# VHH binders against EARP-interacting protein 1 (eipr-1): the designs that were tried, part 11

Target 1, 362 residues: EARP-interacting protein 1 (eipr-1), of Caenorhabditis elegans (q9u1q0)
Amino acid sequence: MSECLMFGMDCEARCMTSMTADEENICFLVGTNNIKNDKNQVNKLFMDPEASRLMSKTFRHPAGEVRAIAAHPTKSTILATCTADFSSLGGTHSITIWNIEEDKRTLETVSRLPTEQVMSCLEWEPNSMKCAAMTPFRPEIQLLNMENGPEIVQNLKIPLENEEDEMFSATWSPHHDGNMLGVTGGRTAWCIDCRTDNEYLKIRDAHIHRTISMDFNPNLQHVIATCGDDGYVRIWDTRSTSSALTSLHPHAHWVWSVRFHPVHDQLLLTGGSDASVVLSCAQSVSSEQQIEFRDDEEEEEDDDLVEKLQDGQLERIDEHEDSVYACAWSSADPWTFASLSYDGRMIVSNVSRKHKYALMQL

## First folded at step 27 (VHH)

Design bb1 (from n4 with V29F G33A)
Fold by OpenDDE, look of step 27:
Structure bb1 (fold): chain B 362 residues (1-362), chain A 122 residues (1-122)
Amino acid sequence: as target 1 above (362 residues)
Amino acid sequence: EVQLLESGGGLVQPGGSLRLSCAASGFTFSSYAMSWVRQAPGKGPEWVSGISGSGGSTYYADSVKGRFTISRDNSKNTLYLQMNSLRAEDTAVYYCAKGSRDEFLKGYFDYRGQGTLVTVSS
């Protein structure tokens, strides 16, 4: 049984990110999304290396609901949030950069960009000061320069198939030097080159219903994964999108998040509205695809049946009691991942020794 | 500027009725689905009811089905919630929100009101 640590927050939450700037400590940031404006907070959750316990530091978020959260790639004291503040009659929305004052347990506003609509996705490009911000209510992605405060530098129009379609996610490719963005909306997934605004990839009807999230294979530039309402995770070759390379069915309901393992691209982490987190294997379409050279050579019976990982579910976490909206791999430990459910429960889990061993032998 | 203003909340006895109103401004009201959501003391927010932009389709949470009726008057930019057979468990702050149940499930609404308190007590 994979060791699972749990922490319950006092508020509902839907957004989480790994602190990429801290490579030594397992650390995550969670933003709360409570209807009571003044109750919202950012929680820094970290594993105590000595006690194998989850610890939390809570910071008041004075700008209302946290709709999205992003960690600064290199500065552990800086984060950004998409905010929804309904303390006034009209409500206000923003993208805000914060400095974490750990001693004071406060977030200090560094800079703020008011936005017309609430943003529901904020993704910081790992190797630059660029962010992608997305609102479900506009067929557009905003690219921001965060160096001197949030500044819109580009608006990417997304050609949604239908006017009623909504935007769901934006994700940076780890490839293409920070110039490729994965986008989902309606039933469609896109890869867009931010330099040219050209559609590099379009997968129509990637899922039967909504295409909710996508991720890029860290090792293979032409491989992406999508998830959606139909409970499926589909992996695609961007060079030929007429059909998926493979389809996994890890969830019985909506899949809110899909994430490739940062190193072992055989592994995919998903969270869904069925209150489960699933670790899936897609070995057959991974970078480590063992070319079964059927060398007809002699059956040397060496029985050391290294259990080859097969495509499908490896592990399932069922300890959540509500929809899992976010999951993330740890930046500090590639065998640790976190999941967040709506009720504010965070679970930190490890890949089982069995599966770890199997992967290391591949 | 988008504004949503709830009214009609108050104290009511169990079995009683109350009608909530939400005045909307700053957007094309008829083009958007609208919802009522509520938050009871000590509980998380709950989606209560939704109505399509045209008003042709209505949706209800199981907890209020048969008791509550959502409606809208697009000519007046007003959303309504008729609450009948009220129960103690219906005690909550009720919020008017721009969007459907799906928006609620995705991460709440881009706009909502300040809420109106409904207290059901003997």
Scores: ipSAE 0.663, ipTM 0.858, lowest interface PAE 0.9, mean pLDDT 93
Fold by ESMFold2, fold request of step 28:
Structure bb1 (fold): chain B 362 residues (1-362), chain A 122 residues (1-122)
Amino acid sequence: as target 1 above (362 residues)
Amino acid sequence: EVQLLESGGGLVQPGGSLRLSCAASGFTFSSYAMSWVRQAPGKGPEWVSGISGSGGSTYYADSVKGRFTISRDNSKNTLYLQMNSLRAEDTAVYYCAKGSRDEFLKGYFDYRGQGTLVTVSS
């Protein structure tokens, strides 16, 4: 309880991102899903590191619901959202780049691309002005150049197995100079090189009905994690996709988000419809060796004993009361992570000292 | 393509009843949670009621609880809203809305119909 800080905005929300351009301050952005379109907001949630307090600033989002949110990779005052406004018949939807107006507590439009459908995924490539957008209802990914406003420059077709299947997520690979995108839809995960027409690697039947999200191992070029509606998290080698390297079962219901730790890739953060957030270990398939010679000569007697990590659940956070749709590691502190449930509860948590020390002594 | 066709609206006196229907097509109806939302003149939209894909769970806004009943017939791809004890503040355009697959999320939808007008007036 002492390592868990909560903030409730009393407004439904489904999307969250870290402020990737701010590597000094723990900061997250959360967008709301209020059916009353004039009541939507983006909350900037940040830590006062001296006081260990969770603080928030609320910014009006004047274009309706926030269906996806992405932080500008280098400018902490710029963000993009996928907007849905159902005030008129047929709706008014867009991908919009905003400037955060701190004094006015509102978002000011920088540029806007109207869309015919609600876009529900928006992923800014961390080292470029490339962005991926998608709707769950079309088997395609729109690649955008964000330099002079959102501009569609390419459509990637995704070969879904069944016409009723939905697209769920897109995630940029850190290993391919911003040219590879991980995509989930139906029961399948794909790794797609954006430069090559229709060339992809795929993992079929990764989960029982839905492969909901995926992430790339930051240290191992060919390793990915997937999650799905069966409560499992599976880790795969993309060079040999017939079976998972390992399977973890952290949730009793659908898993909506899976994220590798940005440094210690044995750690996986997940959130699910069982209202829990789980920190799991996949040491056996990580870049950091499980078996090692450890020199204890400089360990003080008064030190806590360091428990060696094993595969499986390390920590569980049960402070949410609704489905957890988003979780993210902080861009500023490698031991801090956040989670968001649909009822608008945001929780900022830290990896426990026990597990932190085990990882530091590898 | 997804189609949602509402019907059953009209003029009714306070204390009266109406039953709204929504014919759905273009998707596997039983797989999706469904909602009724309404928009009163001069106001923003308001979520009214929701129902799970199977029909096993129903949800209501506090303003209509006890007076409105949501139901669905998955064999006919039809969503219903029975409205009893109607009040002047229930006057609105009522929309059928397609929610998320299998899981109910209050107020969350990706498609809505054209709406049907309900007017409660003496």
Scores: ipSAE 0.401, ipTM 0.756, lowest interface PAE 3.3, mean pLDDT 86
Fold by ESMFold2, last read:
Structure bb1 (fold): chain B 362 residues (1-362), chain A 122 residues (1-122)
Amino acid sequence: as target 1 above (362 residues)
Amino acid sequence: EVQLLESGGGLVQPGGSLRLSCAASGFTFSSYAMSWVRQAPGKGPEWVSGISGSGGSTYYADSVKGRFTISRDNSKNTLYLQMNSLRAEDTAVYYCAKGSRDEFLKGYFDYRGQGTLVTVSS
């Protein structure tokens, strides 16, 4: 049985990230969506290894709501947010780089880029100072250099099929160039080479009305996962996009987040508007082959209690009471993950011992 | 571009009634949840009421439940707030706010209007 730890904020929240620069400690950052601008916070949530409990430190976010959050890839004291402040008509919105001031329990501005629209996606490329930002309301992705403050260096145009469609997400490919961005909008997912902004590969009609998120397989550079408003998660080979490699149906409502496990790419983490978090297995299309029948025939004393992993649901976390908008694997422990629902409930969970053991036997 | 134009504010006595309207343009109105948000002089904003894109689900802050009724007319791209049994504490600028697509999220919006002033006095 899985054990999970819960932390409740007294405020709505929609965005969360792991603290990627800290590979020693299980740590997550959560930003709030408080309509009262001066009450917004970034919460640093971390595990106390001696007490096996979830701890928090609260840092004041003085620029209104946190609509997206990204951790600096190498400095654990630096983060960026997309901010929204509706005190005036048209709003005062930005992409801001912050320094975490531990003693004052506040975020201090390092640099700020004003934006005309609320930006709702912010993705820091893990091996550079490149960052991608987008708003749902324009078919564009802004590429930023974050080295000396957020600076727009490129604007990628996304060929949405219909003018009424919205953009949903952007995700960097982990594969060696750091130059490929996955984006979703309308019913479509794109893989875009940022060096030439007119060259893209697309998976049309990946989901019935909305392709909400995607992620890249960490081991197979041509394999991606998508999720959408039909409750499905689909796995695709980008070289042959006419049909999915496999389809999983883990949710009864919109799926907001899909994330491959950082090592065992058969394992997928999803969260949705049915208030559930699901660990799914896509063994049939993974890089790790279970040589179940051949090895059993060659190893006489193998334990037959080892169960072959099959496609489908492995674990379900039903401890949320509101839509789950964000899921993330820990940067410090590959078996730990977190999920966030809009009502401000965060759950930190572990892959069950049963499934962890099965995966480690591959 | 998105525009939200509130009207119907004014001066009313305690116990009175007032109906606010909000004319919306620049987006597919029926696809988005809508909200009313208010801000009393010198205070922070307060979410008042919300409604789903279809109008099938309505939501109210505890402070206004039973007295206020949110509605929408998707054929006229108009959001309404019927305010009954008004109290001095209801004095505020009331803003129309465009929320998320199809799903209601309390306090979440991407655009708001200029607002209309409601004053409950005497």
Scores: ipSAE 0.543, ipTM 0.828, lowest interface PAE 2.4, mean pLDDT 87

Design bb1 (from n4 with V29F G33A)
Fold by ESMFold2, last read:
Formats: C-alpha cells, structure tokens, sequence
Structure bb1 (fold): chain B 362 residues (1-362), chain A 122 residues (1-122)
C-alpha cells in the first residue's frame, strides 16, 4: 500500500535522528555499529523532491561506533554522537560534537568529552543547548550544556526498583520549558523535573518486564505513550497512573521505539523486533475533536459523510528483515517517517493517501 | 563491577583442540547474550561466536562454523568455547564479551575481558 524507499548500509546500525534544524528538506542521520573502528560512518539520507528518490552522503566516523546520535536544534551542520571504541581495555568512549563539511564529505571534530562508559542515549532539548545522556548500566541521567562543547552540569538519580534493572531511554517533554525529562528503566516510566531531582512522577509496571521507550503527547501535557517487551503500546494520563487510558498491541515482539505524530497526536509510530513498523491510531485519547458537521453535508447522500478513524492499527510496513530499533517522523514533512533496522536497512515511508485524507478532514 | 576472566589458552598443534572458559561476575549472567571475540597479531578484532542468555540459540562466524562450539553454564556463571580442528589462522587473543540482555546482536557488546592467548603452531 504505501510506497517506501530503502537504503542499505551493509553495516549494523541502531541509532537514527531527523535533522531537526532543517525544516525544509526531508533528511535523516544514521550511525553505524561496526566492530572494526575504521569502518564506522554517519550517513545523511535525504530526499530529492523533484526526483522523488532517496539519496545519501557518507561521512567517516573516526571515533568508533555510533551508539547514539543527536542533531543540533538550530544548526543543520552540527551533530553530536556517543562514541564507543573497544580497542583497549575499558574502552575509549566519548560524547563528540561534529561539524558536517557537506562539500568535502568530512566530519570535523568541534569538541569532545571523554566518558568512562559508553553512553547509549543522547537527546538534545529542542529549544536550548541542554542535552541528556545516559548509559543502561547506571541509574542516572547526565545533563549536559553543549554551548562550549559537552559539559556535565548535573546528574539526575533515577530510583530504579531493582539494582539489576537497566535504563532504556530518555525523552524531553515539549510542555515544560525544557525542564522535564521522560525516562524509562526496568518496568517503569518516569517524568522528572530536571531542576529538582526530588520531584518525579512514575508509572510502575507499565510493561511486563521492560519499559523500553516513551514519548510525550505534543498537544496534551499530561498524556504519554510507553512501549515495551510485551509488544504493547500504552497511553497514560500522568495524573492517574494506576491504569492505562488505552492499550494497543501492534507488535508480536519487543517494541523499541514509540513516537507520537508531531501534530496529529492520534497517530503513533512504532518499530519492533518482529521486523515491523506500525502506524497506530489512538483516536479515543487524542486531543483532536470530532469534525463538526457542515451545512453543505446536509445536501449530500448519507453515504458521503465523513469517515472516522478508530483505535488500532492503520498501516504496517513489513519491508525490514531485522529488528527495528529506531523510528522518526520527518522534521520537514509531517507525512514522512523513517525506520532503521539493525542490519543497516533504512526505510523512508509516507502515511498512505487514504489515512492522510481522513486526517485532513478531521 | 562487571568482571570477565578468560582462561584455557595456550600452545596447541594444528588439528588439535582447546577449551576456553570465561568466569563472569557483577551482573545477572543468565540475562545477557555473550560472545567470543578474537584479535590476531596485527589485525583488528573479529567476532567469533555468540550465545543467547538462555543458551537456546548459538551463532558462529563462517570462519569457525563446524569447528567451534559455544556453550554456557548459567548455574556457574561461566561461558565456554570448545575449539576443535585448530588452524594457524586461529592464533589470537580470545576475549569474552558481554552483549545485550536476553537478545543476541552480532558484534555488539558493552564489556570485554582481558583475554587469553591461543597459539596454534608447530
């Protein structure tokens, strides 16, 4: 049903981001996980709108594996990576800010912060130079100021229920002036005020064994989505966390990524270890109101009335052949999204025309 | 702290056999996929073999399939590599590596041990 465009790197990869500062061009960045340090890359994938084709530029990543990648919020030539190099005992790891030299096809080091452990999550707050970094193995979030290179300015402690539990993700809230972070670890999701690491809200047992990712509803400040190892996506009201508002079951295996659509918050994009990407609808708990009847609809046959979306699966993309670890909506086109599987396949897809038109009438 | 202690390396003749062990501590061993990685003199690291947390799934690089067998004993927190029909090209330092929890990802790990030297010569 949906037409998709594919790019294969022939190298393992787990992290991807849209180029958030580029709101005019469809563009994504992907980093590789090659055990051979000199073979790692950052790939810039972009659309040529006149040719309707996916194009790529390859940049060598000289600091080893890319374990996380984040785009600068206002400069489309700057990116940051969490790097891992295991050629020596204990490793040589960092958070590095790079300048993209487009014409020369090079990444130029701007600044580097060595780290004791590989950081596997890097999230740039979209309206500031604040960044959150974490490793699965410590119950803490490192808050960074990126203005003069990465500098650790705060450590937030996360109250994991069991010491052997791992951290999975961090996501900035769009509703709290850059001061609230959503965090997942063990079976729990937290919303944490970064100014006062004593104030947090938690959703315990959000998933059977692992709450892997979360995202904030862009339009409803108290609504979040979680995903986990049970194949479910759950929608929560953070003011009443004893039960989910609704549960969707889009995957037959672990769900690694969940993302609200940035405008139409009834849409949720997920990817999982069943090698599927699913576009789901949670209309019943969304901000979008029922379309009011118009006077010209009174002059039509009853069977021409506006169709309503229902909760559940809208579209499924089965073109991946490995676990899908990352999904992202485009920063430039609200109907375009990308997905990345571990085997290095990236797929760029569009919301089908059928559902696009239904949503535009909503 | 995660600790991985390899043992069992040594000198062996071509065609011979050797069994490597890796004692693990500092984490819930049965929850993590484990791998063997090797590095020959003057070469970059090479993934050799992997095993799921439960031990139910095993994986091998093409260069060692049919000759090497990975296994684990979760009650003893120990990873093993049985190496048969050894060749000179198998000469390397062999490292035990802790992978992702529950799921095997080829070439992915977060910790490695100090290694044990296997020399296939004479």
Amino acid sequence: as target 1 above (362 residues)
Amino acid sequence: EVQLLESGGGLVQPGGSLRLSCAASGFTFSSYAMSWVRQAPGKGPEWVSGISGSGGSTYYADSVKGRFTISRDNSKNTLYLQMNSLRAEDTAVYYCAKGSRDEFLKGYFDYRGQGTLVTVSS
Scores: ipSAE 0.402, ipTM 0.753, lowest interface PAE 3.3, mean pLDDT 86
Fold by ESMFold2, fold request of step 28:
Structure bb1 (fold): chain B 362 residues (1-362), chain A 122 residues (1-122)
Amino acid sequence: as target 1 above (362 residues)
Amino acid sequence: EVQLLESGGGLVQPGGSLRLSCAASGFTFSSYAMSWVRQAPGKGPEWVSGISGSGGSTYYADSVKGRFTISRDNSKNTLYLQMNSLRAEDTAVYYCAKGSRDEFLKGYFDYRGQGTLVTVSS
């Protein structure tokens, strides 16, 4: 891949999102986990594709640590965070909507919903003002209306099997008109219809001890990917959940993030505690197909054959030195992605030209 | 309800020793990494030491390495910090902090106690 571009913070960070409202410029938001509450920040990282240079702007986050971050789907000056401040017993925690004040380099409060516990997941549904929030410590998802500030409109109860299990992630389906959430907790993944308080389906024992994250195939509404503490990524048909369609083993340690490419669903982006970011191909279970060879026509050798990518690892980025907790595809350039490790290193990378052309079938 | 109660602080002369304790309740103690965090008067908080849920891995800030020892007794739900060769710069309120399940993350915690004051002065 073309040179990786790096940005380093001098403190820990776990959460990152693309700035989805900016479809013209590659832009990512990263929130910090600084134990010194008044030193927390949201970093806006951006580049012009022609410049090949990663630029940053730092905005003060005056409500303590950033435990989750979500970009407003249509306004590039609005974001939300889950905040944690431990200066008093019991803590002062919230879900807060912020306005980015460029001149003062700070986040200004638009509205705030206090929370009793640290919330660790915040996912804005990309086509509405709906947002999902959760804490690892309660078996529930809070559905929020963000239109006039964060307002709880529904609580989805998650039937965790074991008392000691924790919740890990929530992800909106790009199908189902913003009415379905994918949720992981314990060893299980769920797909839940938010219009009813009933579970939709579950995949039990998706990973050995922990099903950490999941994502929906953008082109096949019944296909999901999961990742977990066994280093595997598994792809499932939600209509037949007794076994995975396929299993990939990209990591030697816990996998924290799995994301389908937004268009070419054979491509999966993962990051894990082995300090690696892996770009994997699952051609065999994707919406794409290998071309049919036509050996009985034309005698040109290599130009007569077009091959699809094969299942397995395509690219590996080993430039991190700590656990990779977040990976994201760019909203502005479908071939650009970013990864974040806990030590505060962020890497912006591109799919290699060879694999890009194979995916575009040129 | 998670509760963390620190004890063992006090006044000690430079070069002396103290042992801090933290009694934990309201969660499965052995499943969570634990940390000590300190805050000197007029300063921001500083991570001091951490320990895995099993106690098999321990971690220290450079400022205390070799002088402080973190330990835990999972049968008593208690976290300890043995502080030796104390210096004036170790004067701080020391807090017990509940970290992540199963793995240690420096500076990451979801609950903190009220702390115990350690004063190192001649």
Scores: ipSAE 0.531, ipTM 0.823, lowest interface PAE 2.4, mean pLDDT 87
Fold by ESMFold2, fold request of step 28:
Structure bb1 (fold): chain B 362 residues (1-362), chain A 122 residues (1-122)
Amino acid sequence: as target 1 above (362 residues)
Amino acid sequence: EVQLLESGGGLVQPGGSLRLSCAASGFTFSSYAMSWVRQAPGKGPEWVSGISGSGGSTYYADSVKGRFTISRDNSKNTLYLQMNSLRAEDTAVYYCAKGSRDEFLKGYFDYRGQGTLVTVSS
């Protein structure tokens, strides 16, 4: 059985990120979207390594709702949020960089960029000061330089086929020196080179009505995963997009998040509106597939004692009672992950020992 | 450009009824969940009721359940709130709010209107 640690917030929440700059401690950040502006907070959730207990610190978020959250790639005291404040007509919204004030339990403004609309996606490129922001309602991505505060340096136009289609997600590729974004909107996934305004790779009709999220394989430059409203996760080769390499069906409802394991790319983490979190295996299309195919004939003696992972569901976490909108792997421990449901329940889980050891043999 | 125009507010006696309307434009109305949110003078906002894009699912705060009825007419791009058995504590500005596409999320919205005042007094 997988061990799960739970934390319940007093507020609805939809966004979560790992503390990417903290490679020593298991730590996650969660932002709330409470209609009452004074009640919004960012929760820093971390593990006590000796007691294996989930601990929390609450920091007041004084700019209203947290609609997206991103951790600074190298400074564990800096984070950014997309803020929404509906106190006046038209709202007061922003992208804000904050400093975590541990002693005062508050977020202190470092810099702020006002926005006309609520931005609902904020993705900090992990190796630079570049950040991508978007709203579902405009077919564009704002590229930001965050070095001296959030500054718009480029707008990428996204060629949505239907004007009624919404944008869903943006994800940085780990393979292109911070120059490629994966973007989902309508039924389509795009891989977009930010250096060239007109170069797009498309996976059309990746899901029945909505392609909600995507992620890049950390080891295979041309492999991505998508998820959508049909409950499927599909794995694609971007060089040959006419059909998926494989399809997995982990959920009975919309899948909101798909994340490759940061090292073992056969392992995929998903969360959905069926209130479940699933660890799936796509061994057959992973980078470790080639290693297994090259096994020596005499490894048969050792194969009798070795359990090989198969495609499909490995583990399922059913401890949520509401839609799971965010999942994240820990930056400090590759076997730890977290999930967040809209009712404010946060669950921190570990890959089971059985599957962990099977993966370490590959 | 999203526009939400509330109407139907006014002064009413305790125990009375009112029907609020919200005319929507600038988006595909039938694709979005909608909500009513209210704010009493000097108080924080309170979610009141919500409805799915199709109108097939409706949701209510405990304080109004059994007294208020949310509905929508997707052919007229109009959201409604029928308020019965009104009480003094129902006095508030009522706002129409555009929620998420196709799925209802309590308290989540991206736009709201200017509101319409409902006053319940003896």
Scores: ipSAE 0.429, ipTM 0.776, lowest interface PAE 3.2, mean pLDDT 87

